# Ledger of designs, part 13: VH-VL binders against q55578

Target 1, 249 residues: q55578
Amino acid sequence: MAERIQKLLSQWGIASRRHAEEMILAGRVSVNGKVANLGDKADPQQDFLSVDGKQIKADNRPRDIYLLVNKPRDVLSTCDDPRGRKTVLDLLPQDLQRGKGLHPVGRLDRNSTGALLLTNDGELTLRLTHPRYHLPKTYDVWLEGNPSDEDLEKWRSGMMLDGKKTLPATLEVISENKDQIHLLVTLTEGRNRQIRRLAEELGLTVLKLHRRTIGPLQLHTRGKVLGSGQFRFLSPAEIRLLKKQVNLR

## First folded at step 4 (VH-VL; framework fv_pimurutamab)

Design s06
Fold by ESMFold2-Fast, scan of step 4:
Structure s06 (fold): chain C 249 residues (1-249), chain A 122 residues (1-122), chain B 107 residues (1-107)
Amino acid sequence: as target 1 above (249 residues)
Amino acid sequence: EVQLVESGGGLVQPGGSLRLSCAASGFSFSSYGVHWVRQAPGKGLEWLGVIWAGGSTDYGNEFTSRFTISRDNAKNSLYLQMNSLRAEDTAVYYCARGFSDYRYVGHAFDIWGQGTMVTVSS
Amino acid sequence: EIVLTQSPATLSLSPGERATLSCRASQSVSSYIHWYQQKPGQAPRLLIKDASNRATGIPARFSGSGSGTDFTLTISSLEPEDFAVYYCQQRSNYPYTFGGGTKVEIK
């Protein structure tokens, strides 16, 4: 019914919750013609919410956008880079790069490639990144070296990282030769540089890391391939599946 | 059943103004971004601008100061206000519905009007 | 703005022949090229979306390919009704831009 204003602005993709709070504190947000204060609530069906004098309703709020990007190497998974390096937003048409509130959901480091979701749906972002929902992600991992069956089982069962054991992972050997191995790894948690750090703990070097899937989202769909550096909009079915994974709608 | 019909074209003196209209029928007009595209006689297509379903506008670089796109969703109508017209603005003006299999942007133009001719001449 | 260069400007062929039309972008547009057909006195008609996806009702003889800066529209076997002007359009950046067109005419 009635929700905190920063939550509504975040849900509508106008700003992250933190930035929405800053907008409220700056006096840029009004409810029913009165400047709002932090902690105020509004019912979007009954109250008139305005930002910078512009009334926010379905007609003029940013539309919900859901994109899947196949992130190439040397591109940062961030909205803004203070050092001016290439970001995932730079892969998009100009009209999607600004004014829409698009941001990546989670992250891939600069040297990693593959599936990355971008959206301006703040509520979906919050839920998809929350540890509670354990959204599975699948990675192609190429390693230098030759791990033992015991090493791979140790990884599957969980290893100590930052004083806490990692959650069980699914590992499949796709191929190997005497110098390297290709693994398919499925994780349900996203700890900082987890795959690279666990490989390092086993004395292995990651040569290439590619995220193949995010929950139900795949780079390859029947009859179509999303190539490196390309993006596509999610289908309505994909959006429904993502929301179902995190108990939305 | 899906249709766009332009009107308001004609002969205008240089420096004059003209307002074009585009009437939509057979679809939920308010749900779509709609575009203006022009074509000078014997020349290629030139994108003029768009008004998104949410009401915001984007224009080609040469058009921002002289042309204004607006819409009236209650009347299922799109408008192009043209000011300070020049001989180089002589063209057939098309309205077109923006369509994307992937939602809001990246529009292809799947439905076009038949165009209305604007001639700017002394 | 992104400039699209179409070549050749004119392609003279006979019915039954294969037509290949080129569209080159001044910078990468990923796969974000649409193709249109225009006959004299008519509005353009959408053929191909996002480099390779046929629009509804478009015959299978029309196909598109390409990515980055180089794109091709192919008509596998020309029918009499296919003699028209073809335009590519990019949706990668604003302003949207069209190529100069390729006229496919009867030899």
Scores: ipSAE 0.000, ipTM 0.402, lowest interface PAE 14.8, mean pLDDT 83

Design s07
Fold by ESMFold2-Fast, scan of step 4:
Structure s07 (fold): chain C 249 residues (1-249), chain A 122 residues (1-122), chain B 107 residues (1-107)
Amino acid sequence: as target 1 above (249 residues)
Amino acid sequence: EVQLVESGGGLVQPGGSLRLSCAASGFSFSSYGVHWVRQAPGKGLEWLGVIWAGGSTDYGNEFTSRFTISRDNAKNSLYLQMNSLRAEDTAVYYCARGFTGYRYVGHAFDIWGQGTMVTVSS
Amino acid sequence: EIVLTQSPATLSLSPGERATLSCRASQSVSSYIHWYQQKPGQAPRLLIKDASNRATGIPARFSGSGSGTDFTLTISSLEPEDFAVYYCQQRSNYPYTFGGGTKVEIK
């Protein structure tokens, strides 16, 4: 049966649905020798799909890969940038940049740093980004000035964003001085630019935003520090913990 | 009564490992950041690290590679796993609760355990 | 990291005298200094939080003051139970740090 090309590429582990759409728009995907357009369908039993001129066969489908990146500032959370700016894939060796279908799980904006999961496991990506699984993500947030106790309590309890109240957050003060406050914020949802927009609603300026954890994944472990711009493979234990938390085997 | 009680200290050889426990009672343990502070014999206090209410950890720079803080909210317990122990790690180890009232969330150590002695010697 | 320097290292006084203990920070900590008392064989006890706020149950003879880099703990009239070591701690920057302590001892 004919299915959307981005769905097929995602099912086959070539790319996330999002990245597959980007690849289609970039003219990298063909069906029966013709460049595909977004919205096109293909029947895997009848049609020949190719990416970058190479036919997608069962033997050409990459194995599942799971990487944790410590994203630095000024690096984009995208697979390709039209302006040629540095992307998170540019932090990886060339053999991981091409043909593996690696894509970021969720997004960190250009000015945000920290933990970013890269994988070609489309089902895990969907579950980790789905609000129903309430996967916690913890952020270091530096705000200009000194917010009131009432402002912090509003943030903890939830505030209106895009017509819906945000879920309760865990908010703890790590340190503060006359110029800024350093907060530790744990969220169980991922709305667009949520932390920055909630701070703006309270009249506060985010000076720095760093994601330190994604569920059980940490940038720092007892035996290893993942420095800015570096990546590592997830351990089998970390992969199991991630899958367990989102009801995936 | 709000209480913290440390256990698990003792004599360990250099290069060895030891796990300390801290049992909490009389308060909502899961709502508080809890800290480990040590004190070598005749010396001052040294902040070792914290595990925040959300489960994230922060350490003094020199402890990051050898020590791990964890918690079990169901058991109202805090742990310190110490690896690759050195003679310089000989100290009384205290667990302490961060004061969470209003603005002072996690900062002042208002409740302390009595401490447990760790001696690293051959 | 912020270094806290406590002075004097030892303060020898008699009961009834006023004790003044200093804590100086290597950079501004605004008002985010806590003070602790430690008696021999005991865990530390919180005395003052954020420069000047007495903790629950702490006698009025204890007071804290200061802002920026210079902080003072004052004991207006020493009681026998006040002879102990006193530590300051900052929460302005990670990692949290303690001063080296001031021992208040009987003259």
Scores: ipSAE 0.575, ipTM 0.789, lowest interface PAE 1.8, mean pLDDT 86

Design s08
Fold by ESMFold2-Fast, scan of step 4:
Structure s08 (fold): chain C 249 residues (1-249), chain A 122 residues (1-122), chain B 107 residues (1-107)
Amino acid sequence: as target 1 above (249 residues)
Amino acid sequence: EVQLVESGGGLVQPGGSLRLSCAASGFSFSSYGVHWVRQAPGKGLEWLGVIWAGGSTDYGNEFTSRFTISRDNAKNSLYLQMNSLRAEDTAVYYCARGFSGYRFVGHAFDIWGQGTMVTVSS
Amino acid sequence: EIVLTQSPATLSLSPGERATLSCRASQSVSSYIHWYQQKPGQAPRLLIKDASNRATGIPARFSGSGSGTDFTLTISSLEPEDFAVYYCQQRSNYPYTFGGGTKVEIK
């Protein structure tokens, strides 16, 4: 249940209620990666709180958690759904669903599948989602239609989207037949529905969209398959590489 | 040029009081948390406390009753009020800016003053 | 409070050699360790923040690593100006604490 942030901080022994209010006013407290304002509320079971970039856990446990999920179709990449629809947290054991502050890093639409990072490390989340760091992500894209080499080159060099040219992308043709094409697309930016909208500008329809990698994170490594709907913990090496990508570690 | 300059150090008798000042220039002082750190002769660094941009303070456990940190944003100045001074308070006192290059990055001390010497002796 | 133990207390090396400095925390500090360099009569200088992020203007020969309780500062090839005392600091819990320092001295 949602409570005022200063009450939660006081209950968790982080500060007195008065000191907690001052911390909020100083911009030191965030909820789900956003700087909190006095009067804001948070649900310790569903929301992620941090102070000075350090995640505050409801049970005061000193564990940072980093999970990679292979998101299936028809599962929402959110911590909470007001309609009770299945979310990525529902793919996890009960003890990881609540009280740990786990949240997805970025978003995949309901119809998109693949790599999705979940963590309770708010500093890492904020930086991984910031455009400045240009974290590369690769996607398997299945398109209906037959794009010309000229169309693919327009996509690679950048196209106008919402009044701003998109950053250069890497596009590789994996397979093609008379009716559809399978592309491997690498992006260093995450603009709203970018792949689908650029395909539409070229007269192409996206049939499937699957995120294969997030920076150094891969779904399938060393013959170890992370199947649809499954999750795994990140290795210490993967965590180190992610933090290095965004100048944290 | 971004800089911090401490002043107010000197010789003080045990049981006495002293107020240190730290003058900031070259940056938006009101936007940063600022810290006091001390170093006894031949010893390591010891964190005393911080005053955040909003005016809240946090102290090292043994300093809460004797030391008070304050700031005056209009004067770009940081202060450390020291009461009931003891011989073991003899040290160089540094003020330092808490790094705030990104909202949620941890507080590293990226800019330091030159230090001011406080000697507690009769 | 979290105690940081630095080892060795003194490291005697020649220019061009690799220096490896350790910092161990009494409890987990995640990656929230900073490293500072201090020369005699001078204020400390920030080298590495949050375990592995080089501060602005710090040469590439300085690198940091580690997580949890065990952290390392590495100087790949010592320059004459690198002979100094090095301190680690944690920002995981109040009070913030420093290690006792490692003195890197010329052989």
Scores: ipSAE 0.000, ipTM 0.372, lowest interface PAE 23.6, mean pLDDT 82

Design s09
Fold by ESMFold2-Fast, scan of step 4:
Structure s09 (fold): chain C 249 residues (1-249), chain A 122 residues (1-122), chain B 107 residues (1-107)
Amino acid sequence: as target 1 above (249 residues)
Amino acid sequence: EVQLVESGGGLVQPGGSLRLSCAASGFSFSSYGVHWVRQAPGKGLEWLGVIWAGGSTDYGNEFTSRFTISRDNAKNSLYLQMNSLRAEDTAVYYCARGFSGYRWVGHAFDIWGQGTMVTVSS
Amino acid sequence: EIVLTQSPATLSLSPGERATLSCRASQSVSSYIHWYQQKPGQAPRLLIKDASNRATGIPARFSGSGSGTDFTLTISSLEPEDFAVYYCQQRSNYPYTFGGGTKVEIK
């Protein structure tokens, strides 16, 4: 049966739904030799889909891939940068950079480091980024200054951001001195620049932001450290745990 | 009352593995970071690692490849999995609750278990 | 990592005397030093938190002072139960580290 093209591309692991929509708008997707428009539908059993002139079929889609990257500073959390800057795909071997539909799940700013999931599993991506599933993410946050206990409690209990109070966060102090503090912050929501904006609201400057976990995924596993700029494949157990957290099997 | 009780220590051969347990009672276990600290016979205290309230772990540099800390909040229990044990791992192993008073976190150890002895010898 | 050096390694005193124990950090730890007491066969006990704050149940004879790199634990008048090993610990930087300990023994 006929389904929206962005849904098919996402289900087949060619791109995330949002990236598929961008590809359609850019004129990169065709159905039966004609450039597709956003909103168009195709029947995978009857129609010929192509991306950048290459025919795509469900039977020929890339295998599902799940990678954890320790993103360094000055690398963009995107698979396509209009300005030609270094992206997280550039950290991967050539055979994984093209033709696999790999894309980052969520984003880390250029100046932020740490755990970033790359996959071509569009359904998993949708669910992991959806606010409904409250996937916890834990961050190391270094702040300049000396927040009061009252400031930290406001952060934990929730603060106003864009007219809506943020969800409660787990916040622990790892270390501190007179000039700076190192916090461990766990969030179950992913609002735009949330940690940086909340710190700014409290009059604090973020010196460094590092995401150490995404749900069950950790940069240190099996007694081995995943170093800056490195990647690894997820274990079957990690994939199962991620899917379980968003009600997938 | 607030308590931590370790168990699982014993004699083990070099290269062997051992899992220690720490049972917590009398406080909201899931709200605290909890730590492992060891002490070799006649020596000082050495911090091994922590599992924070949110589940993240941190280790002293030499322990990352051989030791794993985990917790089960439903059972109010903390664990230390020790692999590839060496003679120099012979020590009393303590679990400890991290508490700062107001800041709620794992760097002042206000509650300690009694310790469990691990002996690594041939 | 921050290295904590405790001195003296052993302090021999009689009951009723004042004990002064030193902890020196390899770099500034502000006021973020904790002190612990350990008796033979027992777990450590928290005495002083953040240089000078006495923990719950700790007698007034125990006091802590210092900032930056030099810290002192003072026991104003030793009781028999105070003869033990004392450790300092820093929380300023990760990983957390302990000093080598000072043994307070009967003269």
Scores: ipSAE 0.420, ipTM 0.715, lowest interface PAE 3.1, mean pLDDT 86

Design s10
Fold by ESMFold2-Fast, scan of step 4:
Structure s10 (fold): chain C 249 residues (1-249), chain A 122 residues (1-122), chain B 107 residues (1-107)
Amino acid sequence: as target 1 above (249 residues)
Amino acid sequence: EVQLVESGGGLVQPGGSLRLSCAASGFSFSSYGVHWVRQAPGKGLEWLGVIWAGGSTDYGNEFTSRFTISRDNAKNSLYLQMNSLRAEDTAVYYCARGFSGYRYYGHAFDIWGQGTMVTVSS
Amino acid sequence: EIVLTQSPATLSLSPGERATLSCRASQSVSSYIHWYQQKPGQAPRLLIKDASNRATGIPARFSGSGSGTDFTLTISSLEPEDFAVYYCQQRSNYPYTFGGGTKVEIK
């Protein structure tokens, strides 16, 4: 059955769906010897797909890979940076940096740190980033000053952002002094720069933002400490739990 | 009157060090994040870094190993320690006030000092 | 880092004309763009904060608009004192970055 080329490349783990679209636009993907255009379809059993002049065979697609990275500051959440800046892929061994279709699931800004999932499983990526599935993520947030109880309750209940009220959030005060407060914030949606924008709406400055967890994935567990700039493979149990949360079997 | 006044600029040899000061008056200095911004002769603005009211710092990536920002709230003063200076560090250095209070729009630099010239030469 | 591209590099206009200055970000900065004016030998002056909010004391002829990656500063009718260099700046992510500037010069 014919499928959109970006879906096939994503299902085969060659690239994320968005990265596959970029590859198609760059003229890197061909079907039966002709350069593919965005929106084109192919039947993988009848048609010959190639990337960068090399035919893609079932035995040439990378195995499914799932990595958790503790992203440091000054590293971009991207597969490739045209300007040559350091990316999360640069934190990996060279054999994982190319030819595997690894890409980040969602993003963390350059100065945000913490948990970031990398995978070549495009269907899982699509579902984990889709608003429908409400995957919870927790963040350590350091704010300048001392927000009032009313400010924190306003954030918990939801605030207007881009013409739509944000979903309720869980906020817990971890520590505070006269100059700053450390909050643990749990969100079930991923709107553009949501934490920084909501803090600013309250007149507060985010000093530091660190993502502690992505659903069941944690940087610090009793038997494992994932330090800044380090990565690890997900366990089969973690992969199963992620897939279950987005109704994949 | 709300103001910031830089001092400490001058001529320095390549490889040398220099410490700039910025004196604040007319506002609650301890409540604000304060920034350093530089401008090479005939060029644009470049953000160096910030020190927030709580004392934490953020820097432009190329400055983290050579430049250090500090503050003394008791003296209403901001400092920039510059080490291993290069000819390319020749610029006017500005201190600027950013947002740090509640219900203020943005982290705009609403108050700037007059600037102090640092020349790295010879 | 987020790169801000200002265009054009130079605008040559006469008093009374409208000036339209562009600032484009390499990735979304929401509405977190500020605009500054700098005259020769002087420190920059804040004009517009968070895309569209005029700073205290700034004349109504200055206005800002835009969101995401595309931002505009408009001067509806240039006065003699408006001939200067204009910079945009993003506060969305560290490091904070400035555009390369647009020089508005008299024709």
Scores: ipSAE 0.000, ipTM 0.374, lowest interface PAE 20.4, mean pLDDT 83

Design s11
Fold by ESMFold2-Fast, scan of step 4:
Structure s11 (fold): chain C 249 residues (1-249), chain A 122 residues (1-122), chain B 107 residues (1-107)
Amino acid sequence: as target 1 above (249 residues)
Amino acid sequence: EVQLVESGGGLVQPGGSLRLSCAASGFSFSSYGVHWVRQAPGKGLEWLGVIWAGGSTDYGNEFTSRFTISRDNAKNSLYLQMNSLRAEDTAVYYCARGFSGYRYIGHAFDIWGQGTMVTVSS
Amino acid sequence: EIVLTQSPATLSLSPGERATLSCRASQSVSSYIHWYQQKPGQAPRLLIKDASNRATGIPARFSGSGSGTDFTLTISSLEPEDFAVYYCQQRSNYPYTFGGGTKVEIK
C-alpha cells in the first residue's frame, strides 16, 4: 500500500518524519527517478525511493525496537524538539537516535522522572495509550505537607477532574515526616498531569514525581539497576507480556 | 482475622504445568499488593513476584517467561500459573501480603499463607 | 541483583544471651531492609521493617539498626521461642532479594 514518503523514510532509517519532510522540500528525495514533492506517496512494494541519488531498499527498514528509559529531569518526552532542547532520544547512542522511527509511548513532564517506553511499533503504541486497556503504572510521589487519611481515601476512590471522575487508584504511604510524605500511587489511566492536579485539588504540592513501572515493565530488572539517564532493551518475555495486555499476538 | 490460604500444590512431571491459588480473607484484598515467595527444601526464601492492587506485575528475572501472576478481586483470590516446570522448581510456595496502610509502609510481607508444596519429579 | 549476605550462618547461644545478626548488601539499599523469623514447618513472620521499625506484636527485645549496606538485628536476651532462622530482605530494587539466613540454635 502507498504511504506518505516522509513516513516511509522515517520507518526505513533515513530521518525523523520532520527531517524527511525537509529533505523532500530540498529536492533530495526521488521516486522512480523523479524528484518528489511534499505530499507525494510511494508504495514500497512497487516504487523505488532514492536519497541523494542512492536507492533505499526495503531491507533498510528498522526492525521493531523496544527500549525502557529511566528519564531524568529536564529532558523532554518527544522525538524532536523544534527549539533544540534535550529530548529522550538524546539519551540514546547515535545509531538509535535517528532513522529508526523510535518514539516515546505516552509522556512524562520535563520535571518528572522514571520509566518511559520507546518503540517504533506504532500498533503497540496506539494500544498501550488507549484508555480501553487500563494499563497500570506506578509512581513514587513526594508531597509537601501531611494529607489526612480522608484526603488519601478521596484520591483512592476517584476525584472529579475536567468534568469526569478519575478511576480508582491504589495509594500506599512509603514514609512520612512532619513536612513531607512519600506515596506509591498506581493508576490504570493516563490523564493530563493527573497526579499533580489531584494533589493540588487536595491542597498538596508535588515535590518530585518518579514513574517506577509501566504495566509489567520495571526499571530495576534482570539483576541490574537502570540508573537515571540510562536505557535497556526489553526482553522477549516483556514484549510478549505488553502485547498480551492489549490483545496483540 | 486476616488470612491467606494457598492451595493447588502437588506432584508434577518435569515440563508440566500447575496453577496455584491463594484465598484472602479478613481484609480489603483489592487494596493490597500480593506476592509469591518460594522456598526449596532446606534452602532460603526466594521472591517470585508481585501483583499490585492496580493489576501491575513485577517478577524475579527468570520467572517472567515461565510464571504468570494474576488476581480476581471479586473472588479475593491470587493465582500463580507455572509452566515448563523443572526439578529445581520443587519448593513450598507462599503467598504474602505486601503491607499497605496509610502511614509508614515498606512493602514488607506482614501476612503469609501456610504454604503449598510443589514437587517436580519423574 | 542486589545480593544480601547474612553472617554468621549459624549462631549457637544459650537462653538469656544477646544475639547479634548481620546483613550486608552488595550496594546501598538506604534503610529498605526487613527482617523475618522462620521456625521449622512454619511460614516466615515479619519482625522489623525498614531497618528499625518493629512490626505489630513483636516483643521489645527485638531491634534493628543500620543504613546503606550494613544492617544488624539484635535480640537483647534470647527466650526459648527465639531459636529460629532469621532472614533479611531488601525492597530497594527489583528483584526483591533475601539473605541466605542465620540459624540461631541452642548451645
Scores: ipSAE 0.000, ipTM 0.385, lowest interface PAE 17.8, mean pLDDT 83

Design s12
Fold by ESMFold2-Fast, scan of step 4:
Structure s12 (fold): chain C 249 residues (1-249), chain A 122 residues (1-122), chain B 107 residues (1-107)
Amino acid sequence: as target 1 above (249 residues)
Amino acid sequence: EVQLVESGGGLVQPGGSLRLSCAASGFSFSSYGVHWVRQAPGKGLEWLGVIWAGGSTDYGNEFTSRFTISRDNAKNSLYLQMNSLRAEDTAVYYCARGFSGYRYFGHAFDIWGQGTMVTVSS
Amino acid sequence: EIVLTQSPATLSLSPGERATLSCRASQSVSSYIHWYQQKPGQAPRLLIKDASNRATGIPARFSGSGSGTDFTLTISSLEPEDFAVYYCQQRSNYPYTFGGGTKVEIK
């Protein structure tokens, strides 16, 4: 399939999307022997790409990489931040930060923690983020006080958010103390800041929000917990399960 | 009729592995968190862990390193994979349904299997 | 983890007598204690949930009370089938824990 040249260069680890654009504007990229312009597309199966007169060979492209990160607080779910704030890529060794095209799949806000997938597999990313596949994500949610049974049932059944009712959610009470309640919330949709906004609509304060799972991916796998700020490679079995969830391979 | 039935127990050598199964019937299995609880001969009940309706797991104490809980909703089945078994793992293993009420899901064990005995002995 | 201490370890009584079983938590569990009955060779059976709510099918002679750290299971008049081991369990904090049990035996 034909894709924007800057996207292909980023996926192949040649440059970030921004630097790829600069490279194109400088006349350094060509497609089928002709200098490319911004906005041009190329099909990697049919077209011949070169940078600085040098063919982009198969061995110049990174292998597909799949990482699970346990995102800590105060780290941004982005590849690059113009204000220089710490991003999820900064949690990785330098050899994985540059030249691999790694990017987060979906987002966790700055104050949220937990499971975040990083990959350079663009097709998988598009499918995992598409609403069609209803990929379940499970969250540990700590709320101030004790919400009523009616509040929790309203949340489970669906509430109005941005003019559309949310999909039914699974809510389980893990534990309950005098000052807070710990909920396990499973969602099959990823609307902007959904858990925090629904809690706010019910007049509740989120004390902590932690994403525990992304589909079949868990932070606590094989008897070990992936610690805060740490990452690991996905197993071949986990990659196969993710791809099957979105009808790939 | 709501029911849970464990299977897979038996005699195992120390250091061995064993997988227990729990078959559910008579209720919407996929809607419930389900738990494993064990009881050593002459001793009390010990909570091993849970797999929640959404598939995530939580374990008690040292069980995270040797035991893995999984489920297959299409088969209405719960599993406990036990590795590196020791004599002190000798016990009757129960599966139990967490109570699925309007508020208190997953905490009270309202339906239990009959238990399956695991003996770890040389 | 929250430790639950049950007392007495053994309670020897005759049919018709009142049984009072104690469960004490190492820290406050609000009202989040469940009680189970277990007979030899059988799986446990849920009796009381959240301190005082009798489970479906449980006879009225069973009642629970308490809050905070001190909880009581009462059997108002023992029937022969009530001689068993009784366990308390907390859901206030992960991991869930059980008490050591109280054996109610015939005198």
Scores: ipSAE 0.281, ipTM 0.662, lowest interface PAE 4.6, mean pLDDT 86

